# Ledger of designs, part 38: VHH binders against p53848r504to814

Target 1, 311 residues: p53848r504to814
Amino acid sequence: TYIMAIFNATPDSFSDGGEHFADIESQLNDIIKLCKDALYLHESVIIDVGGCSTRPNSIQASEEEEIRRSIPLIKAIRESTELPQDKVILSIDTYRSNVAKEAIKVGVDIINDISGGLFDSNMFAVIAENPEICYILSHTRGDISTMNRLAHYENFALGDSIQQEFVHNTDIQQLDDLKDKTVLIRNVGQEIGERYIKAIDNGVKRWQILIDPGLGFAKTWKQNLQIIRHIPILKNYSFTMNSNNSQVYVNLRNMPVLLGPSRKKFIGHITKDVDAKQRDFATGAVVASCIGFGSDMVRVHDVKNCSKSIK
Short names: E, the ipSAE of ESMFold2; O, the ipSAE of OpenDDE; V2, 0.75 times the mean of E and O plus 0.25 times the DockQ between their complexes.

## First folded at step 20 (VHH; framework vhh_ozoralizumab_d1)

Design v2 (at its last look DockQ between E and O 0.06; V2 from the best seeds 0.00; counts 0 for: pae O 8.0 > 2, placed apart)
Fold by ESMFold2, look of step 20:
Structure v2 (fold): chain B 311 residues (1-311), chain A 120 residues (1-120)
Amino acid sequence: as target 1 above (311 residues)
Amino acid sequence: EVQLVESGGGLVQPGGSLRLSCAASGFTFRDYDMYWVRQAPGKGLEWVSEIYPKGGSTKYPDSVKGRFTISRDNAKNTLYLQMNSLRPEDTAVYYCVKDLVYIGSSFDPRGQGTLVTVSS
């Protein structure tokens, strides 16, 4: 399982004339510490740099500001002599194709796009032109301001496949009950698959893509728990679509899966009014559960605490 | 070189049965998901069945579920499709496929396929 450490490239206090240089050096030192902490416990680490918040309802930085915050930092990380470059994988958290393009020029390895291409129609073209780049295709609905109103999922799957063996700790009595109780993960799988089709049609290679069901994006905290529990269904999901007297078939089996369970609102709901020590333990337990259900990569805020909880 | 050779097709009356075979070579058969797809005259390709490497898990679309059974013999590198209760709409050329991930606007089947004709 890979660990992806979140790094928010946000402004610090500003000084006359010196803000980029001083801020970047401080950020680079923080990144070096994160990497050394992670590499003490793991053979490699993925650093996910974000210059624009992707949290629901957050204020979105301009494209120019996002570039200014993130691209020089990525370049500095890649040029550092204090990091084992073959063990440090760089990801940029962006839904903007121009930001992705600039990040690729300075040596990023992964484009982490929470929108799955929904927010920028040029994203897939950028990924297709750069076959060495990995792309995380994440599920959401609507946009940053509307997604919280779109967490209602209805049974509508066409020609999909689910297997009872991939459902854990449930009161499934009949196969039809299974389809009723897996509506959420089936909708997520189908909607990811539809974006996957678009990516392939734009020339993205299937081996460039990792999928992310998008915990907390158009999902309630209870739905996040269902998704984590049903990762085996997602990892083995397939469906057909009939279009213009023909069939489109998509199979997500063997696609690597990323989960990001450490979001503040989600952890707050499951730990309701417990002390800080119990919250830290609960966070580690959720991360361990993601790994146990088959997540190939976990995105976390606190590498040390999550790594220790897995031990 | 991957080679997949389908056989067992023929003419059958509605309600009849056929068993298709696919001889596989050029890869480690037991390690791969295997699939059947079909193409009716004048139509596009259609996914028909999937079987996992160990043969324990299988998948079917509703159009054939309960009538078709995919199986494999890893010792003989052979994939099978048992087709029962055949209907005229099952008339197609059937192909076996390794690692089917996507059917879209273009697909390049490896073998010649085997023709199944269901008519009275």
Scores: ipSAE 0.388, ipTM 0.767, lowest interface PAE 2.3, mean pLDDT 80
Fold by OpenDDE, look of step 21:
Structure v2 (fold): chain B 311 residues (1-311), chain A 120 residues (1-120)
Amino acid sequence: as target 1 above (311 residues)
Amino acid sequence: EVQLVESGGGLVQPGGSLRLSCAASGFTFRDYDMYWVRQAPGKGLEWVSEIYPKGGSTKYPDSVKGRFTISRDNAKNTLYLQMNSLRPEDTAVYYCVKDLVYIGSSFDPRGQGTLVTVSS
């Protein structure tokens, strides 16, 4: 299991002129410590740098501001002699293709896109042009302002475009018995699959893609828990769909799965913790569950403690 | 067009053995997981075996584990199911399935299946 450390590059971290360098140095020191904590137990660590908040209903920074916040820091991390570069994997949390391009230039390894390509139609092309880059394809609905209202997943007859759905290594009768209970994860799988096909059609290679079911994005607190429990189904989920008058097979089998439960509201709902920072202990427990249910990668804030949970 | 043709079924006594074959065409056989499923009279479809691509791992339900062995010859595009220690409850039509197990009762196997009858 891989650990992905969240690092938010906030506006307070950047000032004009000489202060900018000081801020980068401070941030870099924090990253160094974070890496040290992670690498104490793990062979490698992923650092996910974000220059823009993607929380539901959050104010979105401009593209220029996002670049200013994230790209110099990524460059500094990649060029740092204080880090074991062979053990540090760099990721950028962005749904913007131009930000992704800039990050790739300075040495990012992963593009973490919460939108699954929905928010920028050029994202897949950028990924396709860089075959060495990994792309995290996340599930969401709507946009930053509307996703929280789109958490309704109904038991529908196979969608207009979906012809058949499948799961690996499961008794057919058993699947029938669980049909109503697995509606959510199957819907998430189908929607991920649809975005997957779009990525492939744009030249992205299958081996570039990781999937994220998108905890906290267009999901209720109960649904997030269900998703965690049903990761084994997602990892073995496939379907056929009609595309341009042809049937296309979509298979999610053996694709790496990322879960990011860290400090999410659904944890707060359960533990009655309003402050996100107070959710770290419970996050550790959830992280353990994520791994238990087959997550290949976990995205967390508290690297020190969660690294123990992962190990 | 994907085609799967099952063969090798027949009548066998309890404790006997039978080997099923499935000839595959219309796709890159070596790149796909393959499955055997069966349908007993009056019962739903049951998964009975899985094999990963390129001679990879095999999986079985408890009902057939230790008795059935799935294998494949990628050069011949053929899937096999060796069935040993057969029981009356193994009586069913056996189907070869490409890559997936269908969710629901509306399963449409690619082939016509092959009937295995275990009876004294």
Scores: ipSAE 0.015, ipTM 0.327, lowest interface PAE 8.0, mean pLDDT 87
ESMFold2 (binder alone), look of step 20: mean pLDDT 80; pTM 0.821
OpenDDE, look of step 20: ipSAE 0.000; ipTM 0.222
ESMFold2, look of step 21: ipSAE 0.205; ipTM 0.642
ESMFold2 (binder alone), look of step 21: mean pLDDT 80; pTM 0.822

Design v3 (at its last look DockQ between E and O 0.39; V2 from the best seeds 0.00; counts 0 for: pae O 14.0 > 2)
Fold by OpenDDE, look of step 20:
Structure v3 (fold): chain B 311 residues (1-311), chain A 120 residues (1-120)
Amino acid sequence: as target 1 above (311 residues)
Amino acid sequence: EVQLVESGGGLVQPGGSLRLSCAASGFTFRDYDMYWVRQAPGKGLEWVSEIYPKGGSTKYPDSVKGRFTISRDNAKNTLYLQMNSLRPEDTAVYYCVKDLVYLGSSFDVRGQGTLVTVSS
């Protein structure tokens, strides 16, 4: 299991002019420490740098601001002689194709897109143009401002376009109890599949793609828990659908899965922790659960403790 | 390195039969879904058969159902396609595919293909 460390490059972390450089150095030192902590237990660590908050209802930074916050830092990380570069995988948390392009130029390995290509129609093209880059295809609905209202899931998320579904190599119609209980994860799978098709159609390769079911995005706290439990279903899910008067078959089987439960509200709901920072211990437990259910990668804030949970 | 090598193609008359083979190497063959796909001249890729790992469940599109049979020998790392009652419309390059990704668009891994020509 891979550990992905969240690093938010916030406005407070960057100042103008000469202060900007000082801020980068400070951030880099924090990242170095983070990497040391992770690499104490793991062979590699993923650093996911974000220059823009993607939380539901969050104010979105401009593209220029996002670039200013993230790209110099990423460059500094990749050029650092204090880091074992062969063990540090760099990721950028962005849904913007231009930010992705700039990040790729400075040495990112992963584009982490919470929108699954929904927010920028050029994202898949950028990924396709860079076959060495990994792309995290995340599930969401709507946009940053509307997704929280779109948590209703029904049989066949894509409606009549879905013709057949398979779980564990069996037609879902033959699995009565499972069919009724797995509506959510199958809907998520279908919608991921739809985005997957779009990515493939734009030249993205299968080996580039990781799947994130999008915990906390267009999902209730109960649904997030259900999704975690049904990761084995997602990892064995395939379906046929009609698209543009043609039948397509989508196979999500054996796709690597990322889960990011860290400090999320659904944990707070359970533990009654209002402050996100107080959710780290419970997050560790959830991380262990995610791994138990087959997550290949876990995205976390508390790398030191969560690395122990992973190990 | 993952390798797939298709063989068995050729010229056959309508109503005839062919058996295609695919030799797989570079991965744990028994653990993967395997597929046959074909590409006719001027057309896109078409899925023609699927076989699951271990249990050997098979699936076919209506276009070939009842005529084609996919099978595998995991001990030999070999995939087969028995094609009976061949039709001119079956003329295509046939590919062995590891883990079908998207019907008609992209696949994880495929070989060079083997040409099947059905003609009088």
Scores: ipSAE 0.000, ipTM 0.231, lowest interface PAE 14.0, mean pLDDT 88
Fold by ESMFold2, look of step 20:
Structure v3 (fold): chain B 311 residues (1-311), chain A 120 residues (1-120)
Amino acid sequence: as target 1 above (311 residues)
Amino acid sequence: EVQLVESGGGLVQPGGSLRLSCAASGFTFRDYDMYWVRQAPGKGLEWVSEIYPKGGSTKYPDSVKGRFTISRDNAKNTLYLQMNSLRPEDTAVYYCVKDLVYLGSSFDVRGQGTLVTVSS
C-alpha cells in the first residue's frame, strides 16, 4: 500500500489570513522533514502538493496564483540534493490542465485531479500527451461551490445509457436483491467509468489511471462509510453502455484505488471529535480499514502516526 | 510475441450451432481473463463473453445469455465459444481478446477473427 502525504501550499493551512505566506525555502525544509519521517517507515513516499484549496465551498485561487504557489516548490523539491529522488514521488493536487502542464515541465510524477476531468475539458489531452504521468481520476459532482448539494444518489433501472452492469464476485440477480444497499457505490462506479471512457477516448492509457471514489466530495458522512465498506464492489464493477451504435464495455477490475479519509468530517461523527487535528487519533483505524477493504493508496495528513497504525 | 488465432467460423442455418476456438501463445494463458468480442457488418465491436483464469466464472450480455457458452482449456492454451440457437443477428466476425479493459477505440485484438454467417 502506498502513502500519499498532503502538503498545502495555500494560505488556509500555513499563512496568516492570506496576507503573506512562507517562502519556498521554508516550505522545502518542511517537505524534507516530512519525507525523512516517511522514509524512516516506508521504502518510498508520495508528496501531494496543493496550491488551491479543494475543500467544498472554499475560495478558489486564480490559475496564475495556483501556478505561483505550486510550480516553484515542485521544482525546488526535484532539485534538492537533500532528498533521495528515487524514493520521492511528486503529485500535484490540481483540477486545472494548465497547472498540470506546468507541473509536468518541472518534474511532477502524478496529477491528482479531484474532478476527474469534470472541471477542465483539456485535462485528458495533457495527460495523454505525457504517457509517463500517472493520473488520479476522482469522483465528484458539480463544482466546488455546489458539490455538497449533489449527494442524492438515485436507485435506477438499467436503460438507454447503462444497459447492463456486473459485479464479478456476484451475479446480476443479487444486485437486484441488494439494490438499496449498493445504490451509492454503483452510481459512483458508473460515473467514474464514464469519465474513464472519456480519458481513454482522448488517448490516456489505461496504465496511467488510478481511481478515487472521492470521500467527502458530493457525499454525506454516512455515504463515506458506505464507500469504504464497498471498495470490493467498486474494484469488481463493470458495465455496458451504448456509444455511437456500438456496445461499450467498461471494466474497473484491477484498477488501483486511492482513498483519502484523513481529517474528513465523517471521522468526527464517528469519534465525536470536532477538531481536524484531534481526528488523527481515529484516522489510523479508518486507514487500516481502507487497506483491509482493498485500497492501494491512502492519502493522509500525518504520515508518521497513520503509518504506525498500518503496522 | 502474443498471438491469438481464431477458427471454427462458417455458414450455418438459423437455430444451428457452431463452436469457435482460439489458440493462444506468447503469454501464460492460465493467468489471464479471456474474452470474445464480435463485429457485425457495418457495426462497432460488441462484447460477447468473459471467462476468468480458472474457468469457473463466466459472464455474458443479455443478447447471447443462455445460447452462448465460453470455456477454456488451460492445458492446451485454447479458448472456446459454443454458440447454440444461432440467429441471423449473430452474423459477425468473432475475435478472442486478452485483458479487455475498454472496447470502442483501440484494444488488444490480436488475430484476424473468424467469420460466422447465420443465413437461411
Scores: ipSAE 0.005, ipTM 0.454, lowest interface PAE 10.8, mean pLDDT 78
ESMFold2 (binder alone), look of step 20: mean pLDDT 82; pTM 0.843

Design v4 (at its last look DockQ between E and O 0.03; V2 from the best seeds 0.00; counts 0 for: pae E 7.8 > 2, placed apart)
Fold by ESMFold2, look of step 20:
Structure v4 (fold): chain B 311 residues (1-311), chain A 120 residues (1-120)
Amino acid sequence: as target 1 above (311 residues)
Amino acid sequence: EVQLVESGGGLVQPGGSLRLSCAASGFTFRDYDMYWVRQAPGKGLEWVSEIYPSGGSTKYPDSVKGRFTISRDNAKNTLYLQMNSLRPEDTAVYYCVKDLVYLGSSYDPRGQGTLVTVSS
């Protein structure tokens, strides 16, 4: 399981006003410390740099500000002689194709796009032009300002192959119960698959893509828990859909899955009425559950404490 | 070879009831979700109902919810649609379907369907 460590590129207030080198040096030192802590427990670490908040209802930095916050830092990380470059994988958290282009120029390995190409129509072209780049295709609905109003999912999922694949492997009564209880993850899987086909049609290669069901993006707290429990369904999911008047088969089997529970509001709901020790345990239990249900990568804020929970 | 034979349609007055049947053969009926779809004059195909393999879960669009009931008899390889409180807009050819293509109007009806006409 890979650990993706969140790093928000937010200059200190003391560094405001264009003193870029001091901000970058401090951020780089924090990254070096983070990497040392992570590499004590893991063979590699992924650092996910974000210059623009993607929390629901957050105010979006301009493209120019996002570039200013993130690109020099990525360059500094790649140029550092104090980091084992063969063990440090760089990701940029952006939905903007121009930011992705600039990050690729300075040596990023992964484009982490919470919109799955929804927010910028040029993103897939950028990824397709760079076949060595990994792309995280995440699920959401609407945009940053509207997504939390779009958490009403259908109580049915049509056209998927789960009924055929699972019927032969389980009791039919149990399959009926499973299909009813998994309608959410199957709808998310179909929406991911729709975006996946658009990416393929734009020249993105299947081996470039990792999928993320988007915990906390257009989901209620109960839906987030269902998604975590049903990751095995997503990892074995397939369905048939129409695309451009043609019937296409979409198969998500063997695609790596990322889950990011650490920053999400629903953990606060789980930890209510819980003292500090029980709150830390509940947070670690959620991360461990993501791994236990089959997440290939987990995105966390506190790498050191979360790594201890999963060892 | 998959065969689906619909029956039970006819002419009925508004507010009336009909019960449609679909005899299935050429596949292991109990292993599949089954569906009813319909085609009104001059319109495309519309999904009407879904039933899971054991019959334990059923799904309906708002247009028919509460009026139509899908059921199945796995011992007889037969699918049913009970249609109550029929309206003129329910006039259509009804088909049973083994497979359904997501997000499309592309369905694979194998039978000739059964005509339901709701008219005074």
Scores: ipSAE 0.026, ipTM 0.502, lowest interface PAE 7.8, mean pLDDT 80
Fold by OpenDDE, look of step 20:
Structure v4 (fold): chain B 311 residues (1-311), chain A 120 residues (1-120)
Amino acid sequence: as target 1 above (311 residues)
Amino acid sequence: EVQLVESGGGLVQPGGSLRLSCAASGFTFRDYDMYWVRQAPGKGLEWVSEIYPSGGSTKYPDSVKGRFTISRDNAKNTLYLQMNSLRPEDTAVYYCVKDLVYLGSSYDPRGQGTLVTVSS
């Protein structure tokens, strides 16, 4: 299991003008410490740098501001002689194709897109042009301001276009109880599949894609828990649908899966912790659960403690 | 280079049987999911069967379920499709596919195909 460390390059972390370099140095030192903590137990660590908050209902920074916050830092990380570069994988948390392009130029390995290509129609082209880049295809609905109102999941996310569904090697119609209980994860799978198709059609390769079911994005707290429990189903989900007088078959089998439960509201809801920072212990437990259900990668804030949960 | 060579097609009467073969080379055959797909005249591609690397798990669409059987010999790098109770609607060019991305994609490696004609 891979550990992905969240690093938010927020306005509080940056000062304007001549203090920018000092801010980068300070952030780099924090990242060095984070890597040290992770690499104490793991062979590699992923650093996911975000220059713009993607939390539901968050105010979105401009593209220019996002670049200013993230790209110099990524460059500094990649050029640092204090880091074992062969053990540090760099990721950028962005849904903007131009930000992705700039990040790639300075040595990012992963594009983490919470929108699954929905927010920028050029994202897939950028990924396709860079076959060495990994793309995290996340599930969401709507946009940053509307997604939380779109948590209703029906029998078929793609409507009557769906013909057959399979869990493992079994038609879902033969799994009576499972069929009714897995509507959510199958819907998520279908919608991920739809984005997957579009990515492939734009030249992205299957081996570039990692799937994120999008915990906290267009999901209730109960649904997030259900998704975690149904990761084995997602990892073995396939379906057929009609498209333009042709059959489309999508198989998500053996696709790597990322889960990012860290400090999220659904944990707070359960533990009654209003403050996100108080959710670290419970996050550790949830991380262990994610791994138990087959997550290949976990995205976390508390790397030191969550790394223990992973081991 | 990935190479897939389909064979075994031909003319058969309704209710008849055929066995298709696919010779694979240029990749580690035993590590990949393999598929049969077909394209009928004037129609799009249709998924026909899937088999996992070990051969223990198979999937079929309702259109061929109970009539077709996919199998593989990993030692021989060969994929098979046993087709029984053939129907006129089964008439198509049949292709062997490695690690199907999604049906209809130009990225899915496949061979030249083998024609199956079911006619009285």
Scores: ipSAE 0.661, ipTM 0.861, lowest interface PAE 0.9, mean pLDDT 92
ESMFold2 (binder alone), look of step 20: mean pLDDT 81; pTM 0.829

Design v5 (at its last look DockQ between E and O 0.02; V2 from the best seeds 0.00; counts 0 for: pae O 10.6 > 2, placed apart)
Fold by ESMFold2, look of step 20:
Structure v5 (fold): chain B 311 residues (1-311), chain A 120 residues (1-120)
Amino acid sequence: as target 1 above (311 residues)
Amino acid sequence: EVQLVESGGGLVQPGGSLRLSCAASGFTFRDYDMYWVRQAPGKGLEWVSEIYPSGGSTKYPDSVKGRFTISRDNAKNTLYLQMNSLRPEDTAVYYCVKDLVYLGSNFDPRGQGTLVTVSS
């Protein structure tokens, strides 16, 4: 399992006399510390740099500001002689294709796109032109301002055209025995499937893609827990559907899966009337559960404490 | 360059059997899922089988389940489809496919396919 450490590239609010380069040097030192913490327990670390918040209802930085916040930092990380470059994987958290282009020029390894290409129609073309780049295709609905209103999942979106669904692994029961209990993860899988096929149609290669069911994006807290428990279903999901008197086959099987449970609202819901020790344990238990159900990558804020749970 | 060469098609009577082969080259065959798809005259493409790289797991749509068996020989870079209890509706050009993610309007088969005709 890989650990992805979140780094928010924000301006120094209290550095009135500071220069932009001095701010980058401070951020680089923070990155070195994050790497040290992660590499104490892991063979490698993924650093996910974000210059624009993608939390529901957040105010979006301009594209120019996102570039200014993130691209010089990624360049500095990649050029540093103080980091073991063979153990540090760089990701940029962006839904903008032009930001992705600039990040690729300065040596990023991963484009982490919470929109799965929904917010920028040019994103898949950028990824396809750069076959060495890994792309995280995430599930959401609507846009940043509307997504929390869109958490109602039923069989009626794409499901009425589905001919057959297929799930296979040693850890899951026959799909027919689980059908009503798995509506959420199957609808998420179908909607990811639409974005996945659009990526492939635009030339993105299957080996470039990781999928992310999007914990906290268009989901309630109970739905987030259901997704975590049903990761084995998502990892083995494929389906057929009707299109113009023929069958269409969509296959998500063997796609690596990312889960990002850290700092999501549902963890706070679990910990409401629980003392500090139980809150820390509950956070670690959620991360451990993600790994136990088969998450290939976990995105976290508190690398040191979450790394102990991954052990 | 990825190359897939299908063979083994022909004319067979209803209820008969036929075995298709696909010779693969230009990639590490044993590392990839492999598939059979077919196209009946005047119809779109239809997925008919999938096999894991190891050969240990296979999948079929209901239209062929129990009648068709996909297999592979990783030492010979060859994919097979054993077709039993053939029906007239199985008449199609059959293609082998590497690493299928989507079978639809943008599908472009690598090989020429092999024609199976089921007719008395």
Scores: ipSAE 0.124, ipTM 0.592, lowest interface PAE 5.4, mean pLDDT 78
Fold by OpenDDE, look of step 20:
Structure v5 (fold): chain B 311 residues (1-311), chain A 120 residues (1-120)
Amino acid sequence: as target 1 above (311 residues)
Amino acid sequence: EVQLVESGGGLVQPGGSLRLSCAASGFTFRDYDMYWVRQAPGKGLEWVSEIYPSGGSTKYPDSVKGRFTISRDNAKNTLYLQMNSLRPEDTAVYYCVKDLVYLGSNFDPRGQGTLVTVSS
């Protein structure tokens, strides 16, 4: 299991209140410490740098500001002699293709896009042009301002276009015990699949793609828990749909999965912790659960404690 | 706030034509895939057309292929649906949607829709 450490290079981060927003040198020192903590137990660490808050209803920094906040820092990290570069994987948390381009130029390995390509029409092209880059395709609905209202999953996004569904290579119709209980995860899977197909159509390769069901994005706290429990289903999910007088087969089976439960509101709902920073202990427990259900990567703030949970 | 406002619907005879429009605001229109969906009386929502952000790629279900044409003007933040050779079975409320994830949902961003009635 890979650990992805969150680093917010923005003053309006929802979790740390901008505590990490400083000059590049100060930020780099914080990252060095973070890496040290992670590498104490792990062979490698992913550092996910974000220059813009993507929490629901957050004010979005301009592209220029996002670049200013994130790109110099990423460059500094990649050039740092104080870091074991072979053990540090760099990720940029961005839904903007231009930010992704700039990040790639300075040595980022992963593009973490919460929008699954929805927010920028050029994102898939950028990813396609860089076959060495990993792209995290996240599930969401709507946009930053609307997603929190779009948590209704009784209807499938692709509707009647879906012809067949398979779990563990078995038609879902033959799995009566699972069919009714897995509507949410299958819906999420279908919507991820739809974005996946668009990515592929734009030249992105399957081996570039990691999927994120998007905990906290267009999901209720109960739904987030359900998603975690149903990761095994997602990792074994495929379906067919009619497209252009042909049947298209979408297979999500064995795709790497990222879960990012860290300090999220759904944890707060359970523990009654209003302050995100108070949710670290519970986050550790949730992280353990995520791994238990088959998550390949976990995105966290508290690297030190979550590392222990992973082990 | 995302807003989608559909227009152009009306009563038309079988074999007739209509052109629907959708005015979009509150989001970067040019960056989003756009869709037309419809809901016939007593039926669920049906996807009827897709267009990519650049407008270079369009898709249709077999039910409307060859008859309907989706297009967009990104400069005007407007989506269009040219409907030709209309049939009674095309009778429905037509909605403009930002993404298929909203198919079957009562949530925004789906506009009020525009009614198309095909009847002799």
Scores: ipSAE 0.006, ipTM 0.243, lowest interface PAE 10.6, mean pLDDT 88
ESMFold2 (binder alone), look of step 20: mean pLDDT 84; pTM 0.851

